# Designs tried in a protein design chat: VH-VL binders against 4-hydroxy-tetrahydrodipicolinate reductase (dapB). Part 18

Target 1, 258 residues: 4-hydroxy-tetrahydrodipicolinate reductase (dapB), of Thermomicrobium roseum (b9ky70)
Amino acid sequence: MLRLALTGVTGRMGRAVLELAASAPDIQLVCGLIRPARDPHEVAAQLPAPLALTSRVAELVQGADVVVDFSHPAVTVAVAEAAAHAGIPLVSGTTGLSEHDQAVILRAAQHVPVVQAANFSLGIALLHWLLPELVARLPTWDVELIERHHRHKRDAPSGTALALARTLLAAREPAPSPLVYGRGPGTAPRQPGEVGIHAVRAGGEVGRHTVLLATDDEAIEVTHWVQSRRAYAQGALEAARRLIGRPPGLYSLQDLVT
Key: E = the ipSAE of ESMFold2; O = the ipSAE of OpenDDE; V2 = 0.75 times the mean of E and O plus 0.25 times the DockQ between their complexes.

## First folded at step 3 (VH-VL)

Design is11 (framework fv_iscalimab)
Fold by ESMFold2-Fast, scan of step 3:
Structure is11 (fold): chain C 258 residues (1-258), chain A 123 residues (1-123), chain B 112 residues (1-112)
Amino acid sequence: as target 1 above (258 residues)
Amino acid sequence: QVQLVESGGGVVQPGRSLRLSCAASGFTFSEYGMHWVRQAPGKGLEWVAVISFDGSNKYHADSVKGRFTISRDNSKITLYLQMNSLRTEDTAVYYCAKDFSEYGGNSDYFDYWGQGTLVTVSS
Amino acid sequence: DIVMTQSPLSLTVTPGEPASISCRSSQSLLYSEGYNYLDWYLQKPGQSPQVLISLGSNRASGVPDRFSGSGSGTDFTLKISRVEAEDVGVYYCMQALQDPLTFGPGTKVDIR
C-alpha cells in the first residue's frame, strides 16, 4: 500500500484526491493537513472518507510514503522542507510560487524526488511528447492551436495552450512571427512556420485543446478535452505512484508518462 | 473582473429574519470558499462565517452560531446568509469575501471583497 | 478567542515619509514552521477592505513594493516605505490561527 499524506483536504483538488484515493486499492490515506483554527474532529466528520488530520507539517509527513500538495505557496515551502528532511517524495500542484519559493522546492529536490506541475492532466503531458514527433515528421504542414474554456476563465490564451504552442514551435524552424493570436481585420496572410493560437470562452467547458495539422488536401486534428476536473486529481495520484523509488530530482509530469 | 455584489440588506425589527445574497462573477465560483464579514457603523471588522467550495463544510462565529446560516448555490453563482433572531447588535454592513485558496484549506485569507450591504436592526 | 491589538491606533504622516504599524496577538500565530497565520488589510474611506499581506510577509497581487510585512509569533509589523496620498485609510491585522477569525481594532492613517 502506498501511504499518502495530503494538504488542502477541504479544497477542490483535495476533495477529488480524497475520493479517488479512498476507492483505490493500492493507496492508504494516512494524514491530511488543516489549519490550526479548524477543529480536526469537525472537519473529519464532513470529509467524504475517513482521514486523520493534523495542523503540524512534521506530523503530516511522519507516516507517509509520499505527500500530495494543493495549498498556498507559504504552506508548500514548509511541506517541501519537511518532506526533504523526512526523505519523502513530493507531488505539488500549488501555483503562484515566487522565485524564492521555487528555490526552496529546487533545494528539496536535491534530497527527494519532486514533481511540480500547474496542470496534472496525463493526456496533456503525453501530448508534449507526441506533438514534436508529428511536427518533425510533417514539417511543411500548417499548424493551428484552438483552446476552449468556461466563460469565467480570465487568461487568454490558456497557460496550457501557450505551453503546447511553445512545444510545437520548438519542434520546427522558427518563423519571423511564430505565434499569431487570433486572426481578424489587418492580420497578414499565413507565413511559413507560424502557429495560430485561438481562445474560446463560453459555457461551462472545463478545458479543450485542439492541434490542427493541415495541407491543401488533408488534415489531422489532435484534441484533448476534460469532462471532469477529477482527471487532474487522477494525474496527481498517478504521479505519486510513479515518483516512488526515483532518485532525487525535479521531475515534470512528462518525465513520468514517457 | 472579479465582482462580488451583496444584496438583501434593509431595516428589520429585532427577532425577525433577513436573507442576504452575494452574486459573484469573474471567477469560477464553485472552486473557492466564501466568507461573510461585518462592520458595525464606525467600528472595526468582525468575521461571521465561512463555507467551502461545495457547501459541505461550514463554520460560524460564536456570536451568530445557531442564529445565522451560511449557504451557497453554485448553479446560481450566489452566496447566502440566512439571519434569524436578529438583535440590535447585528446592525452592520455585511461584506462577502472570496477565500484565496482554490485547492487548499490552509491560507483562509480574503483576496476579494464585495461592496457591502447595510443591515439595520431597530425597533 | 485570540485578541489582536494594534499600535498606534492613529497615525499622521507627511507624504513620502515611512510609516510603521504594529500588531500583537495574545498567543503565537506561528504554526507548522515557516509561516504565521496573520494577514493585513486596508480599508480606504468609503470603500471595502482589500488585502495587502497574507501569512505574515507575502505581498498580495497588485500591492506595491512599498508595503512589507514582517514579524513572527506574537509581534508583527506592517511597513510603508514611502506613504502616498492613496494609502490613507484604516489598516487591520487579522489572525487565522483559531476560530473565530479575529481582527485588530485598526490603525487610521492620515496625511498631513
Scores: ipSAE 0.013, ipTM 0.547, lowest interface PAE 7.1, mean pLDDT 86

## First folded at step 4 (VH-VL; framework fv_narsoplimab)

Design d1 (at its last look DockQ between E and O 0.79; V2 from the best seeds 0.00; counts 0 for: pae E 2.1 > 2)
Fold by ESMFold2, look of step 7:
Structure d1 (fold): chain C 258 residues (1-258), chain A 122 residues (1-122), chain B 106 residues (1-106)
Amino acid sequence: as target 1 above (258 residues)
Amino acid sequence: QVTLKESGPVLVKPTETLTLTCTVSGFSLSTYGMGVSWIRQPPGKALEWLAHIFSNDEKSYRTSLKSRLTISKDTSKNQVVLTMTNMDPVDTATYYCARIPEYGWSDAFDIWGQGTLVTVSS
Amino acid sequence: QPVLTQPPSLSVSPGQTASITCSGEKLGDKYAYWYQQKPGQSPVLVMYQDSKRPSGIPERFSGSNSGNTATLTISGTQAMDEADYYCQAWDSSTAVFGGGTKLTVL
């Protein structure tokens, strides 16, 4: 039985993790972290499952096998120090850490296993492993990346698409300006070694990424899509399971799924 | 540069309703986790917390004064408003607004306004 | 309303250590906060979450909190430290202040 402590319990990701962990037969929720200005009884009543709450980080980690953290950088830093002191693994999805904050995480990783990721999709992590394998075996095939997100997403290409593109390029021969962002008006034939990235904004999808590998005669499409942000919460719980028993170190989600 | 400023000094009569406005600058009332609190201090006496409001509109009030207090915010005007009904001479005090910062869930009152004197005549 | 009890006054000589206490039932299970207020001025945060100093607060200020008592300690006390000091804690979703301690530096 995996004893899990959780931060960010009132946030979207924290609530998703709590909900999934509460229904997982191999996980025991032992404690959640709340802000000092909140009444633990009032917060507990708003949660989708029962959870003991504390505002003290030392109490949070007491009796836990792993801490799952989706919070603010200052909270993440405090939790990382407490987890390292207690000798337990840390799964953190908090973003926006400063270089100083990151140094604290790295120091904690010298004492306990830590996974840190902005995206806890297991599928995307596996694509970072799978796509280099495909490209290496198909060196002459054209490669294009198409991503689709809901109409209100402000950045393009998506961070996931840019990361996948970097993975694809690292598996190919270097070329000047190999990324092609969209294909605008004109007649410009594809050049060898290019990877096109195409951003679509329509509907309400959380995220969809297709890598197209093609010749004149055949094509392979590899598509990953997220139906809900619960996929990230599931990935965080799986990362928590896979960190148990690992040596101290800073792990990527890819390290855990391959 | 973070500042909070209470509306100017006020004289009120007993039974009247007090309305105080805290105008904030250097931070947004919509910043996740951020809050503003009202605290008063009767002349020569201790600080007394009255109410707070967070960016997600979560509110809390001093239990003994809950029926007399209303706190609200207008993020477009950078204002937090406290209304206190049925004023009495014992409510004469300096009224402060103070920030509750988002960082580290410190939940301290880290920056205070200059305070405004509210005098209830009689 | 929860009660946080502070001594009304404390006197120390310059250079000595001042220890201002704040007592409340199981206060050590909660975070303690400390504010300094000089005459005619707004309070200034000097300690939060028991022992953390805000930027700009000298290292001579330190804090602790265990059992029923939080303590603000000022080492090497200076004349400029003369002020009223208030402790504060959260009880549920409400804030509670102590009665204040007037620190006199002779």
Scores: ipSAE 0.513, ipTM 0.804, lowest interface PAE 2.1, mean pLDDT 90
Fold by OpenDDE, look of step 7:
Structure d1 (fold): chain C 258 residues (1-258), chain A 122 residues (1-122), chain B 106 residues (1-106)
Amino acid sequence: as target 1 above (258 residues)
Amino acid sequence: QVTLKESGPVLVKPTETLTLTCTVSGFSLSTYGMGVSWIRQPPGKALEWLAHIFSNDEKSYRTSLKSRLTISKDTSKNQVVLTMTNMDPVDTATYYCARIPEYGWSDAFDIWGQGTLVTVSS
Amino acid sequence: QPVLTQPPSLSVSPGQTASITCSGEKLGDKYAYWYQQKPGQSPVLVMYQDSKRPSGIPERFSGSNSGNTATLTISGTQAMDEADYYCQAWDSSTAVFGGGTKLTVL
């Protein structure tokens, strides 16, 4: 039985992880973290599953085999230190960390295994592995990336798309031309070595990423899409499972799935 | 620079209602993770917490005074308001508003107003 | 409502170490906060979450919390440290302050 501690319990991802973990037979939820000023009874009433709550980080990690973190940088830093002290691994999906914050995570990783990811999609993690394999073996093929998200997403292209693009570019030999961000009137002709990245905003799409590899005669499309954030929670829990027993270090999700 | 400033009557008659306003400058109350409390201190006495309003507009009150206290915020004016009914001379105190940076997770009162002395007298 | 108990007063000579205690039910399971208040002034946060110093607070200030007792320690106490010190904790969305300790620097 994997004893799991959880931060960000009131957030979207924290709640998703909590709900999923509560139904997982191999996981035992032992403790969740709340802000000191919050009423644990009130918070508990809002959670999708029962969970003992504490405001003390040291208590959070005590009795846990792993801590899963979907909170904010200040909490992540504190939890990382506590995890390192307790000798338990850390799964963190918290974004927006400063350089200083990241340094704390790195220090923690010297003592315990830490996995840090902005996206815990196992599918995306595997794409980072698969895409270089394809591109390396098809060096003359045109490469384009198309991502689709809901109409309200502000960042374009998505961070995930940009990350995938970087992965693609890194796999190209010789080095490709810089990324082309969409094409408008008069810019349609593709230049040799270009990699286009295109962002579509429409409807309620949670996230869809397609990599197109094409010649004049044939093409390959690799598409990943998420139907719910539950996928990310699944990835986080899987990461937690796979971190157990690993040596200290900072791992990507890709490291754990490939 | 973040500042809090208390304003309201400095003299209140017994049984009247006290209304204090905390005007916040340097940050917006609409910003996620900003809480504000009212804390009072009778002359020569200890600090006494009265009420808190969380960034999500949830409120908490001192149990013994709950029936007399109302805390609210006006994000458009960047103000937090405290009302206390049925004032008594025993409520004479310096009243402070103080900020909690909730998003920082410290939940400490890191910034205080200068306080305003409220005297309850006939 | 929980109660935090502090000694009402403490005296130290300059350069000595001052230790101000704050005891309360289950305080060991909670974070303690400390505030310094000088006459005629608003309280100033000097310690949060047991042992964390806010920016601008001298390193001679330290904090700990164990066995339902939080302690604010001032090493190398200076005249400027003379003030009232209040401990504080949260309990079910209620902030609780101690009775305060008058620190006198002789």
Scores: ipSAE 0.782, ipTM 0.910, lowest interface PAE 0.6, mean pLDDT 95
ESMFold2, look of step 4: ipSAE 0.458; ipTM 0.776
ESMFold2 (binder alone), look of step 4: mean pLDDT 92; pTM 0.946
OpenDDE, look of step 4: ipSAE 0.778; ipTM 0.908
ESMFold2, look of step 6: ipSAE 0.440; ipTM 0.771
ESMFold2 (binder alone), look of step 6: mean pLDDT 91; pTM 0.944
OpenDDE, look of step 6: ipSAE 0.772; ipTM 0.902
ESMFold2 (binder alone), look of step 7: mean pLDDT 92; pTM 0.946

Design d2 (at its last look DockQ between E and O 0.67; V2 from the best seeds 0.00; counts 0 for: pae E 3.1 > 2)
Fold by ESMFold2, look of step 4:
Structure d2 (fold): chain C 258 residues (1-258), chain A 124 residues (1-124), chain B 106 residues (1-106)
Amino acid sequence: as target 1 above (258 residues)
Amino acid sequence: QVTLKESGPVLVKPTETLTLTCTVSGFSLSTYGMGVSWIRQPPGKALEWLAHIFSNDEKSYRTSLKSRLTISKDTSKNQVVLTMTNMDPVDTATYYCARIPEYFSGWSDAFDIWGQGTLVTVSS
Amino acid sequence: QPVLTQPPSLSVSPGQTASITCSGEKLGDKYAYWYQQKPGQSPVLVMYQDSKRPSGIPERFSGSNSGNTATLTISGTQAMDEADYYCQAWDSSTAVFGGGTKLTVL
């Protein structure tokens, strides 16, 4: 039985992790972190599952096999130090860490296994492994990336699409290999080695990424889509499971799935 | 430089409603985990916490005064407002606003910076 | 409705150690905070989370918290340390102050 402690318990990701962990037969929820100035009874009543709460980081980690953290950089830093001191692994999805904050994470990783990722999709992590294999075996095929997100997404291309594009370009490393953003009016015909990125904004879809590999005569499409943001919480729990028993170090999610 | 400044009437009649405004500068009321509290001190007496509000609009009130207090914020005006109904001469005090810095940053749910205070006298 | 109890006053000679206590049921299970208030001035944070000293507070200030009692300790007490001192803790989502201790340096 994996004893799990959790931060960010009132956030969207924290609630999702809590709900999924509560229904997982191999996981025991042991504690959640709450600031001293909040009412623990009010917070506990709003959670999708029962959870003991503490404001003391040392108490959070004391009875845990792993800490799952989706919070704020200041909380992540405090939790990383406590986890390292207590000898327990850390799974963190917190973003926006400063260089100083990141140094704390690196020091913690000298003592305990730490996984740090901005995206806990296992599928995307596997695509970063799979796509280089495809490109290496199909070096002359055209490569295009199409991403689709809901109407309210402000950035384009998505961060996931940009990361996948970098993976595709690195696997090709022919000189020079241009990255092409969309095809506007008067766009020239495709050149060999281009990787195109196309951003679609419509409806309410959480996220979909298709890599198209094609010749004149055939094509392969590899598509990853997210049905709900709960996929990220599932990935975080799986990362927690896979981190147990690993040597101290800083892991990416890709390191855990390959 | 971080500052908080209280403003409102210096004299209030019994039964009136007191409205106090805390104007902040040097920090954002929208910063994750940031909060502002109101604390009062009757002349020659101890500090008494009244209420606080966090950036996520979570609020809390002193239990004995809960029915008389309302706290709110306007991030665009950098203001936190406290109203206290049915004022009585025993409510005569210096009223302070104080910052609660973001959780685990700075002073970790302490009242780290205080305004200069404003004396409110309740008399006929 | 927690109550934090402080002695109303404490007198020490310059150079001696002042220990200001704050008592409350299971206070050691909570964080304690301390504020200094000089006459005519706003309170100033001098200790947070039991034993952490804010920047700008002299190293002669220290704190502890266990059982039912938190203690603010001033070693080598100076005339400028003469002030009222308040402890504070959180009870659920409400802040509770002690009654204050008037420290006199004679």
Scores: ipSAE 0.497, ipTM 0.792, lowest interface PAE 2.5, mean pLDDT 90
Fold by OpenDDE, look of step 4:
Structure d2 (fold): chain C 258 residues (1-258), chain A 124 residues (1-124), chain B 106 residues (1-106)
Amino acid sequence: as target 1 above (258 residues)
Amino acid sequence: QVTLKESGPVLVKPTETLTLTCTVSGFSLSTYGMGVSWIRQPPGKALEWLAHIFSNDEKSYRTSLKSRLTISKDTSKNQVVLTMTNMDPVDTATYYCARIPEYFSGWSDAFDIWGQGTLVTVSS
Amino acid sequence: QPVLTQPPSLSVSPGQTASITCSGEKLGDKYAYWYQQKPGQSPVLVMYQDSKRPSGIPERFSGSNSGNTATLTISGTQAMDEADYYCQAWDSSTAVFGGGTKLTVL
């Protein structure tokens, strides 16, 4: 039984992880973190599953085999330090960390295994592995990336798309020209080695990413899409499972799935 | 520079309602995790917490005074307001507003910045 | 409602160590906070989460919390440390202050 501690219990991801973990027979939820000024009974009543709550970070990690973190950077830092001290691994999906914050995470990673990811989609993680394999073996093929999200998503391209693009570019030798962001009237013809990235905003799409590799005669499309945010919670829990027993270090989700 | 400043009447008659305003500067009341409390201190006596309001408008009150207290905020004005009904001479005190920051290391929920306080005297 | 108990007063000579205690039910399971208040001034946070010092607080200030007792320790006490000290904790969304300790530096 994997004893799991959780931060960000009232947040979207924390709640998703909590709900999923509560249904997982191999996971025992042991403790969640709340702020001192909150009433633990009130918070507990709002959670999708029963969870003992504490405001003390040291107590959070004391009975846990792993900490899953979807909170604020400052909390992540505190949890990382506590995890390192307790000798338990950390799964963190918290974003917005400063350089200083990240340094603390790195220090923690010297003592315990830490996995840090902005996106806990196992599928996306595997794409980061798969895409370089494809591109390296198809050096003459045209490569394009198309991402589609709901109409309200402000960032374009998505962070995930940009990350995938970086992975694609890094796999090319020699290094390709900078990314081409869409194409419209007046755009120069496609150049050899060029990688285009395109963002579509429409409807309620949670997230879809397609990498196209093509010649004049054939093509490969690798497409990943999320149907539910629960996929990210699943990924976080899977990361927690796989992180157990690993040596100290900072791991990507890709490192855990490949 | 982060500051809190209390304002309101310095003299209140018994049975009247006290309305105090805390004007904050240097931070937004809408910042995630932020909160403001009212704390009073009778002359020569200890600090007494009265009420708290979080950035998400969640509120808490001292149990013994809950029926008399109302805390609210106006994010557009960066103000927190405390109303206390049925004032009595025993309520004579310096009233402070104080901030809990969004974080120090983790959730600190410490009163890290205080106003200068305003003395409210309840007298006929 | 919860109560935090402090000694009403404590006297120390300059250079000595002052230890101010704060006792309360289940305080050991909660974070303790400490505030310094000098006459005519607003309280100043001097310790948070039992043992963490805010920026600007001298290292001679330290804190601990165990066995339902939080302790603020001032090593090498100076004249400027003379003040009222209040402990504080959160309980069920309620902030609770101790009765305060008047620290006199002789």
Scores: ipSAE 0.785, ipTM 0.913, lowest interface PAE 0.6, mean pLDDT 95
ESMFold2 (binder alone), look of step 4: mean pLDDT 91; pTM 0.943
ESMFold2, look of step 6: ipSAE 0.406; ipTM 0.758
ESMFold2 (binder alone), look of step 6: mean pLDDT 92; pTM 0.944
OpenDDE, look of step 6: ipSAE 0.776; ipTM 0.905

Design d3 (at its last look DockQ between E and O 0.47; V2 from the best seeds 0.00; counts 0 for: pae E 2.5 > 2)
Fold by OpenDDE, look of step 4:
Structure d3 (fold): chain C 258 residues (1-258), chain A 125 residues (1-125), chain B 106 residues (1-106)
Amino acid sequence: as target 1 above (258 residues)
Amino acid sequence: QVTLKESGPVLVKPTETLTLTCTVSGFSLSTYGMGVSWIRQPPGKALEWLAHIFSNDEKSYRTSLKSRLTISKDTSKNQVVLTMTNMDPVDTATYYCARIPEYDYSGWSDAFDIWGQGTLVTVSS
Amino acid sequence: QPVLTQPPSLSVSPGQTASITCSGEKLGDKYAYWYQQKPGQSPVLVMYQDSKRPSGIPERFSGSNSGNTATLTISGTQAMDEADYYCQAWDSSTAVFGGGTKLTVL
């Protein structure tokens, strides 16, 4: 039984992880973190599953085999230090960390295994593995990336798309041309080795990413999409499972699934 | 520079309602994780917590005084207001407002890290 | 509401170590905070979450919390440390203060 501690329990991802973990037979939820000034009873009433709550970070990690973190950067830092001290691994999906914050995470990773990811989609993680394999073996093929999201998404391209693009570019030999963001009137013809990235905003699409590899005669499309945050929660829990027993270090989700 | 300043009547008659205002500067009451409490101190006595309000408008009150206390905030004015009904001479005290910070590198400290200068409220006929 | 108990007064000579205790039910399971208050002034945070020092607080100040007793320790006590000290904890979204300890530096 994997004893799991959780931060960010009232957040979207924290709730998703909590709900999923509560139904997982191999996971025992042992403790969640709240701020000292909050009423644990009130917070507990808002959670999708029963969870013991503490305001003491040391207590959070003491009874756990792993801590899963979807909280604020400041909390992540505190939890990382506590995890390192307690000798337990950390799964963190918290974003917005400063350089200073990241340095603390790296220090923690010197003592315990840490997996850090902005996106805990196993599918996306595997794409980061798969895409370089494809590109390396198809060096002459045109490569384009198309992402679709709902009409309200402000960032374009998506962070995930940009990350995938970086992966694609890094896999290109020789050094690729700069990333091309869309094409419109006046755009120069495609150049050899060029990688285009396109963002579509329409409707209620949660997130879809397609990588197109093409010649004049054939093409491959690799498409990933998510239908719910449950996918991310699944990824986080899977990361937690796979992180156990690993040596100290900072891991990507890709490192754990490949 | 972060500051809190209490304002309101310095003299209140018994049974009347006290209304105090805490004006904050140097930070926003809408900032995630922020909170402001009212704390009073009778002359020569200990500190006594009264009420708290978070940036998300969650509120808490001292149980024994809950029926008499109302805490609210006006984010646009960066003010927190405390009302206390049915004042009694026993309620004579210096009233402080104090903040808890949004976070630090230890997470949520929830310490009262900055205090106002306090305002003495005397309840007398 | 929970009660935090402090000794009403403590006297130390300059250079001596002062230990102010704060006891309460389940305090060991909660974070303790400490505030210093000098006459005519507002309280000043001197310790938070048991043992963490805010910026500007001298290193001679330290804190611990175990067995339902929090302790504020002032090593090498100085005349300027003479003040009232209050412990505090959160309980069910309510802040609870101790009765305060008057520290006299002789």
Scores: ipSAE 0.797, ipTM 0.920, lowest interface PAE 0.6, mean pLDDT 95
Fold by ESMFold2, look of step 4:
Structure d3 (fold): chain C 258 residues (1-258), chain A 125 residues (1-125), chain B 106 residues (1-106)
Amino acid sequence: as target 1 above (258 residues)
Amino acid sequence: QVTLKESGPVLVKPTETLTLTCTVSGFSLSTYGMGVSWIRQPPGKALEWLAHIFSNDEKSYRTSLKSRLTISKDTSKNQVVLTMTNMDPVDTATYYCARIPEYDYSGWSDAFDIWGQGTLVTVSS
Amino acid sequence: QPVLTQPPSLSVSPGQTASITCSGEKLGDKYAYWYQQKPGQSPVLVMYQDSKRPSGIPERFSGSNSGNTATLTISGTQAMDEADYYCQAWDSSTAVFGGGTKLTVL
C-alpha cells in the first residue's frame, strides 16, 4: 500500500487526485494540508473523499510514502524541505517557482526522489520520447503541429505545444528561427526545415495536439487529446508509484515513463 | 514599510451603516496566503474580531454579527472595506485592520502580525 | 464560540517571572497567539503558534500550550513589559480573543 499525502486539497487538481486516489486499491490516503485559520471540518465536508487534515507540514509528511503537491510555490518549497528531511519522495505539479524556489527543490532532490512537471499527462511525456524517434527516421518530411483548446484559453500556442515544438526542432537540429506561428495572408511557401505551429481556439475541449509528418504522397498524424483533467491526476498518481524506490534526484515525468 | 491605515467616519448616528476602509502599503493584497482582518475594541474593553478576507477572496465573519457585516477587497486600490449595518451606541469602538501574513512567514502563521493605528468610531447616543 | 479565559490582572516585581494564562476547552489542540497592547497603542504580536517568537521580541518571552491552557511567560520582567496581554485562537474559521490580562510591573 502506497501511503499518500496531498497538498492543494481544495483546488481542481487536488480534488481530482484525491478522488482518484480514494478509489485506487493500492493507495491509502493519510493526510492533507490546510491552513490554521480554516476549519478542518468545513474543508473536509467539501472534499470528494474522506481525508485527515493538518496545518503542520511535518505532520503532513509523517507516515507517508509520497507527497503529491498541486499548490503554490511557497507551499511547494516548505513541503519539499520537510519531505527531504523526512526521507519522503515528492511529486509536484506546482508552477511559477522563482529561481530561489527552484534551488530549494534541487537541494531536496539531493536527499529524496522528486518529480516536477507542469503537465502530468503520461501520453505527452511519452510523445517527447516518441517524436524524436519518428523525426530522426523521417528527416526530410514536413513537420507541423496543430493544437486545439477551449475558447477561454488565453495563451497561444499552448505550453504543451511549445514544449513539443522544442522537442521536434531539437530532433532536426534546426536553424535559427525555424518555427512558424500560423500561416497568414501573404505568407511565402514553406521553407525547408520549418516547423509550423497552429493554435485553434473553439468550444470546450481540454486539449488536443496533433503532430503531422508529411510528404507529397503520404502522411502520419500523431494525436494526443485529453478527454478530462482527470488524465493529469492519473499521471501524477502513476508518477508517485514509479518514484518509489528510485535514487535521490530531480526527475521529469519523461524520465519516469521512458 | 508595511502599513495599514483605517479610514472612515468618526461619528455615526444610530441605525446608519458604517463603512470602513483599510488602505495597505508595502505589500500586495494578492500575495498567496495574505489576509486582512478587522478587529474592534470598545473603550476600556477587550479586543473583538469582526471579519477577515484572504487573497483568494475567502471570507469569514464573527457569527454574532454576521448579518450586519460585509467585507470586500479591491486589489487595484490596495483597499479592504468593511461595512457594518444598523449601528448602535454599543458599537462605539476603535476599529483596527490587521494583516495576516503571507505563507512564507513560518508557513501559514495566521497571526495578526501588523496592525493599523486604529480609528475611533463613536455612535451618538 | 469557545471562550478564552484570562486572569484580569497580574502583578510582578522587576526581574521576576510573569506567567499569563489563557484557558479554553482543548485549547492545546489549537494554536495560541499572544498580543501586547500598551496604553494608547495598537496591539503588537509577541507570540504565535504556541511558542514561536516574532522578530524583535526579546528572548525573555516564551510560550506553551497544552491541555486546556496556553501560557505566555516573561522571564526577567522589565518595566517596559507593563501592558495588556491578549490571547487568541482560531475556531470554526473565526478568531477568538481572550478578555485580556493587565500586567503591572512594580
Scores: ipSAE 0.456, ipTM 0.790, lowest interface PAE 2.5, mean pLDDT 90
ESMFold2 (binder alone), look of step 4: mean pLDDT 91; pTM 0.941

